# VH-VL binders against q9p5m9: the designs that were tried, part 9

Target 1, 257 residues: q9p5m9
Amino acid sequence: MAKVTGLPEFEDLHTKRKWMLNHMAAAFRMFGRNGYNEGTAGHVTVRDPIDENTFWINPLEVPFSLMKPSDLVHINSDGEIIGGSKMKYNTSGFAIHYEMHKVRPEVICVCHVHSIYGKAFSALGKPLDMLNTDCCVFYNNHGIYFDMDDVISMPEEGRRTAKGLADYKAVLVQNHGIMTVGTTVDEAAYLLSLMERSCQIQLLIDSATKVGERKHVHPTRAKAIRENADNPVGLYTAQQPNFLYEVACSNGELEII

## First folded at step 28 (VH-VL)

Design L05
Fold by ESMFold2, fold request of step 29:
Structure L05 (fold): chain C 257 residues (1-257), chain A 122 residues (1-122), chain B 107 residues (1-107)
Amino acid sequence: as target 1 above (257 residues)
Amino acid sequence: EVTLKESGPALVKPTQTLTLTCTFSGFSLSTWGVGVGWIRQPPGKALEWLANIYWNDDKYYNPSLKNRLTISKDTSKNQVVLTMTNMDPVDTATYYCARSEYTWGSYAFDYWGQGTMVTVSS
Amino acid sequence: DIQMTQSPSSLSASVGDRVTITCLASQSIKSYLAWYQQKPGKAPKLLIYAASSLQSGVPSRFSGSGSGTDYTLTISSLQPEDFATYYCQQSYYTPLTFGGGTKVEIK
């Protein structure tokens, strides 16, 4: 029977974990190459394919551009390190991401970075406008999160977070940056880079208002584009050029599984 | 330097409404992620959380007191006000206001006022 | 509501001793735990946030550890100024709840 192109299938869950960890490390290397790093800021959590109540996170002190699968930290729902590199990680970052994973069991990966254009745009307190067809994946599919740092971990705050995130794929975290979610690492990572580019493009367009009037995609078209583009297999596929590039540049530290 | 100070009556009669004001300096409630909370401590007993309010006007109340508490803010005056209705002698305690600010994984109370003792008696 | 049980309720120790105070949550609080020190007649002072992060200006002899439901405050070498009551507090669930306190006294 014909196989769906792009998204691999695994019979052995240990092989799937190895695949996931290589893609997670590659996503970090792409983030570093694109300049999304900021000191020790930024973290990604990925639900483990073998024990779905446990997660993988990046260590605090490994540069994004040098991330290896062996650097990644395996933690349980209580924040205890149970495997992987045993390196220090951002415990409060995990706690926030865990609430997202708990409320939305289908979410495999949560990405958060303090990238330049996402951070700049997030300070405006408004959503992206649909200024090109690529960003229409975010049409009625992204939001603004104002309460990230106050008390979002409490049960009441967790329910508000869930309502605010609904089935959205992305959030502008006010004054901080971008958060994206996905059913694969690649989906979340691709959406993150797309949102960063969308923020950059809108800031450039808004700076050029004396040159000409903004034109945006009509809402009916934007909705139709989002319905087709917000597709986990398609978004996974869209990330594969970035993944393959980082593998090629890794000097054997990353593998294609 | 961050400071908070509670003000209000030291003595309240049963059934009256208590109004406490927290006046603070060194930070602003217009800053994203910043909040102020109220905590009380009866003499010789443990701390009890009452309510929090945040820069975006989000409010959280202890459910055991939910119909008795109201919290509000005046960002321009750097003030937060707590109102507690139907006071009873069991509510006799020291009342603190404290800042709640997210810094590297904590929604803890990092700066506290000196506290104000409120006695409820006839 | 999350019950925070501190142990012991009081202890007696000498200057220089290593002191350990434990805090047990009735459900996992995901490391959203703070430790406070309170001296008689004073407001609480934050020592540790996020279970293990040391608040600015707090001496390095204080440390926090634990995850899930079990958390520990350790004072590596007790000093005269450390005789006080210590409280844990969780901030993962509403209502925010405090432990009953641990009084550290001179042996």
Scores: ipSAE 0.000, ipTM 0.431, lowest interface PAE 14.1, mean pLDDT 85
Fold by OpenDDE, fold request of step 29:
Structure L05 (fold): chain C 257 residues (1-257), chain A 122 residues (1-122), chain B 107 residues (1-107)
Amino acid sequence: as target 1 above (257 residues)
Amino acid sequence: EVTLKESGPALVKPTQTLTLTCTFSGFSLSTWGVGVGWIRQPPGKALEWLANIYWNDDKYYNPSLKNRLTISKDTSKNQVVLTMTNMDPVDTATYYCARSEYTWGSYAFDYWGQGTMVTVSS
Amino acid sequence: DIQMTQSPSSLSASVGDRVTITCLASQSIKSYLAWYQQKPGKAPKLLIYAASSLQSGVPSRFSGSGSGTDYTLTISSLQPEDFATYYCQQSYYTPLTFGGGTKVEIK
């Protein structure tokens, strides 16, 4: 059974893989539940625990809400399907994510969706303001990518996105949406949903108040909150209610490993 | 219906500047992800990419010809213009404009003009 | 620049034949490959994008496969209207580059 507190430990890497894939599928179901589906847009990549030069990615045509571990595609660094399902996946999505995985080898999971508020906020071309304590995990811990002009070079887009991501946990991609990273699937997925909510909240505040009338969390406090919240164990733990919810609603399609 | 059509001179003298215009319909260069590119093909030879322009006015050129090429757009007229300076007989080719768009994880030219033959000769 | 090597340069086939054309990239282009058909005096027509995705309106007898550096266009049963020159094109790197072409002629 997956730990509610702390990171699970596995003696067998195959079991760990199964654990990761179930959490990956659950993350998608959460995304679906939250309304993040936009056609076939949105990708999650996960570095395989056995062969670390390979990755798992979601298929193009499976709705997030219906995602099963068996739907996930195992691919190598060249994009060849080497296991999992044989369904087609978004090669451009992988190309971009792969560049991010290369520059951040410690990253296990990259999440990207075309959610409503992430897209809306990304069109403003500015970082999030620290307007509540929950979003402070992103205090000086998220970037912005403004240059989506190199359509003919997806790898370069990936490299630039990675540059915008820097050593942060999230990046706002202008006119596109949100990307998050984590050392676990749960960390990345939790951060994505949190970022989406943060964007929503800020847009609401911006629409309700005049510039200068907004109250911000003090930078010292924001920094302290980030330092406390931005850790692998805490962020993994934060996702567990969502994971368990999806398991309970999956009719046996998801497993607690 | 998407259509593109190239227009310009059929004959250019060496060292002169070639100006080609692509007039299109059925789509807009204000749409995100949309681009228009120029590709040429010498008689009996393979295709060569020249330049692309995108909805946000970003421009890309073939490095081998970069110093000779200028691409621009007039979105209101649905036109893209390519200029190529210092023309040489080796530049004799059919010149195509084509729409480029991201589709299912790839970027390709999905609609093409009929092409216009340009001969460089004294 | 990425070199795209097509093989063969030309082939002769009959109606009903299975035809296979290969494209080899000098580096991995991660499925950023398109296939075009060009008939004499006409502009190229997009057949396949993303290595294996069939363009809308293109007959199902056309298919694409491959990954990394090696890609293949297959015509399962050649039709009279399929006699043409075929080109592959990569869009993973700038500049965009095309293969040398494969002319499919009637035997």
Scores: ipSAE 0.006, ipTM 0.508, lowest interface PAE 10.7, mean pLDDT 92
Fold by OpenDDE, last read:
Order: C-alpha cells, then sequence, then structure tokens
Structure L05 (fold): chain C 257 residues (1-257), chain A 122 residues (1-122), chain B 107 residues (1-107)
C-alpha cells in the first residue's frame, strides 16, 4: 500500500526507476480515464533516477488508458532512444519539455495534455481566479504563455513556455492547454488534473454570473492555503487514491513498488 | 486530397520582380498548425528554402534573401503569394510551394506542388 | 545557419542492395530531420519525418535513424523505382536548410 506520510525511499535506483515508471503509466491511465486524450497530443517526461541526463516519455500511438510501464520510451538529451520501448515518440513534445527540464533542473516530471477545459480556458489568456480552496495551490503559483501567435521552433516554444512557467507549478499555454511540473510523477499528474478541474469550475462560474456573484477566496487566505498545500509529500499523497485506483483496474499491468 | 499548384511567369528580366502564386486544395490555412512554404531548386542543384507562412499569418524568410522576399496569404482563396525583387540570372530555378503541418511534430513538407520553372534572362 | 552535410554526394548500387545515406548537421537538431526523394523532373517526396517516422504510403524498406547531429536514411533492398536523389532537411532552426543531396544511380 502507498505511504501517506512521506515519499517512498529506495536503496536501489533501479527499483526507484520501476516505481517511477509504474506511477507514470498510472498517471496516463488516469488522464485517459478523465478524457484527456486528443489524438497523439499530450506528453509526460520524467527525468531518469539513474542517468539524470536522460528521460522517459510516452510513446506516440499508445492510448493513455492502455499505458504500461513497458510502453515508456527512454531517451537521452539528444532525443535518441536508449532504452525502454522502441516505439516512436513525439519529438516536438520532448523538445519543448527538455527546455523546461533544463531551466528547472529540480523538476523531475513535466505533464502536458490537450484536455477540454484547459484548452477552453487557455483561450481566454488569463490566469485562474481563486474561486475555491482546492485551486489555491495555484495562487501566484501558475503562469501564462501568451505568445502563441508566432510560429517558432519547438525549442524556442519550450523556452518561452518555460519563461511562462517561471518557478511556478503550472503554466497555461494560450490556445493550447495545461502544463504542470513536479518533483514526483504523482505531484505533476495530480496538479494537472487539479488544474483541469479548476479550469472547468472557472468556466462554469463565469457562465453562471447571471444567477450569482462570484466569490473569491481572500488573497491572504489563498496564500496560506498554497503555502500549506504546495509541498512534495502532500501533493504526492493527494495522487495516491488515483494511483491505487489505476492499479486495481490494471489487471496486474501496474505494480505497487 | 491535398494538392498545390504554382503559377507565375516562366520568364523574368533581370532587376524585375517575380510574383508566384500557390493555389492549394484539400486543406485550409485557417487550420491551426498549417503552413505553406516556398522552396526553389536551380537546375542540377540542391533545394533551398525561401519562406514560410502559417495559419496565424506568421511569416519566416531565409535571411540570405529576406530583403527581397515577401510572402502573403489569402485564406479565402486558398492562395499563397511570394514576391521576389531584383531578380538575377542566378535566381533561375524551379520554384515549389509545399505544405507543412505542425501537428506532425515537425516542419516537414508533406505535400508539394509540381513546381514552376522560372528563368531570369535579358 | 545550420549546415547539412550529406554523404556520399552520389553512389552506384544494384537492385537488391542495401543503401545508406548519411546527413550530418553542423550542430544538434534534436531529431527535427526529414528525408525526401526526388526523381528527375518531379517534386520532392517526403519519406521520413522526425528522423525516423515513416510517412504514410512510403514502403517499409525505407527507414530513418539517428539523433543529435548524425542521421541516416536506409533502403534495405533497393528497388528499380528507388533510383533518385535524396535530400535531408532540418527544421530545428530557422532558416530551414537542406542537405546537398545524394544521387543514387544504377550500377
Amino acid sequence: as target 1 above (257 residues)
Amino acid sequence: EVTLKESGPALVKPTQTLTLTCTFSGFSLSTWGVGVGWIRQPPGKALEWLANIYWNDDKYYNPSLKNRLTISKDTSKNQVVLTMTNMDPVDTATYYCARSEYTWGSYAFDYWGQGTMVTVSS
Amino acid sequence: DIQMTQSPSSLSASVGDRVTITCLASQSIKSYLAWYQQKPGKAPKLLIYAASSLQSGVPSRFSGSGSGTDYTLTISSLQPEDFATYYCQQSYYTPLTFGGGTKVEIK
């Protein structure tokens, strides 16, 4: 059973890798369950715990709901497949994520999907309002990449996206969708789903202003909530119900390490 | 079915301006991620990229020729126009327009016109 | 600009031969590499994109590999219709640049 009071510790980095890959696959299955699939769009990159100059990424043609640890692709910083599955991956996606990993070396996981509400809200080109306590983890803790008007190289897009992300946990890419980061796969994945729900809630509230006035969480309270909620252990723990659900439904394809 | 076709003069005099039109079908430049580029090829030589225009009207030029090139689009007519000023015999080449698509995860040209030969001569 | 150096510039081969063409970028282009086939009097045809992805409709005897600065196009068994000129093209940097081409001729 997953620990709820701390992050798992591993004496062996290979075991840690296995742990990470199972959680990575579970994250995708959650994304699939939540309906985040959009063709071949959407990527998760994870820095390898053994060779930290290399990364794991999802293959191009595997539906999120069917993702297995063995489907994940191990690549170096030049995009060469060096292990894992030999399936093709989205090189543009990696190029963008790689720039983010470069500027944020402490980030282990970058998540990006083309989900419905993230895409919809990102088209407004504004940050989230603090309209509930759950989204307050993003209070002054999410950025926006506004400049999607230019057709630029993928690395440049990555650099610009990284600038928008700054030192935050998430970035809204205008007319594109959501990206989140974390020190664990679970942290990043949880934040992505939370951001998606937050966007959905925001859009619902904005569409309901005729029947009620929007109430904001006070900035001081929002800040306090963020400071309490935005920690690696708490955010990892928050993802565990989702992880365990996917394990239970995986028919043995996912493993609790 | 995706198709592109180049049209313009086959003969241009030195110092004159070349205007080429790319008419396409099977796709739209209003679609996110879609672009159209121009590539030329002198007889017996390699390919040279000239310019691209995208769905959002973003334009990119080869710096070596940037001061001579202008690219524009008319989405309603499914046309892209390239103008090149101060033509020289060295600019004699087959000129191609081609589609690129962002959604493929690269800026490769997946569909090409047949090309139009442009000769610069007095 | 990124220089794309293809090698060899030309080669002679027979039907059934394994053919390998190399493209070297002046700096890393992170797999933003495409391969084209061009026959005389025709427009280039996309074969491979993203270094190793086979374009739809292209025979499986064509394959692409490589990363960083070094890329390879391979024809596992050369067919009569494969005699043509091949070009690599990088799209990592603007301006987009092509290799000098490799002419595959019949021996």
Scores: ipSAE 0.000, ipTM 0.497, lowest interface PAE 15.3, mean pLDDT 92

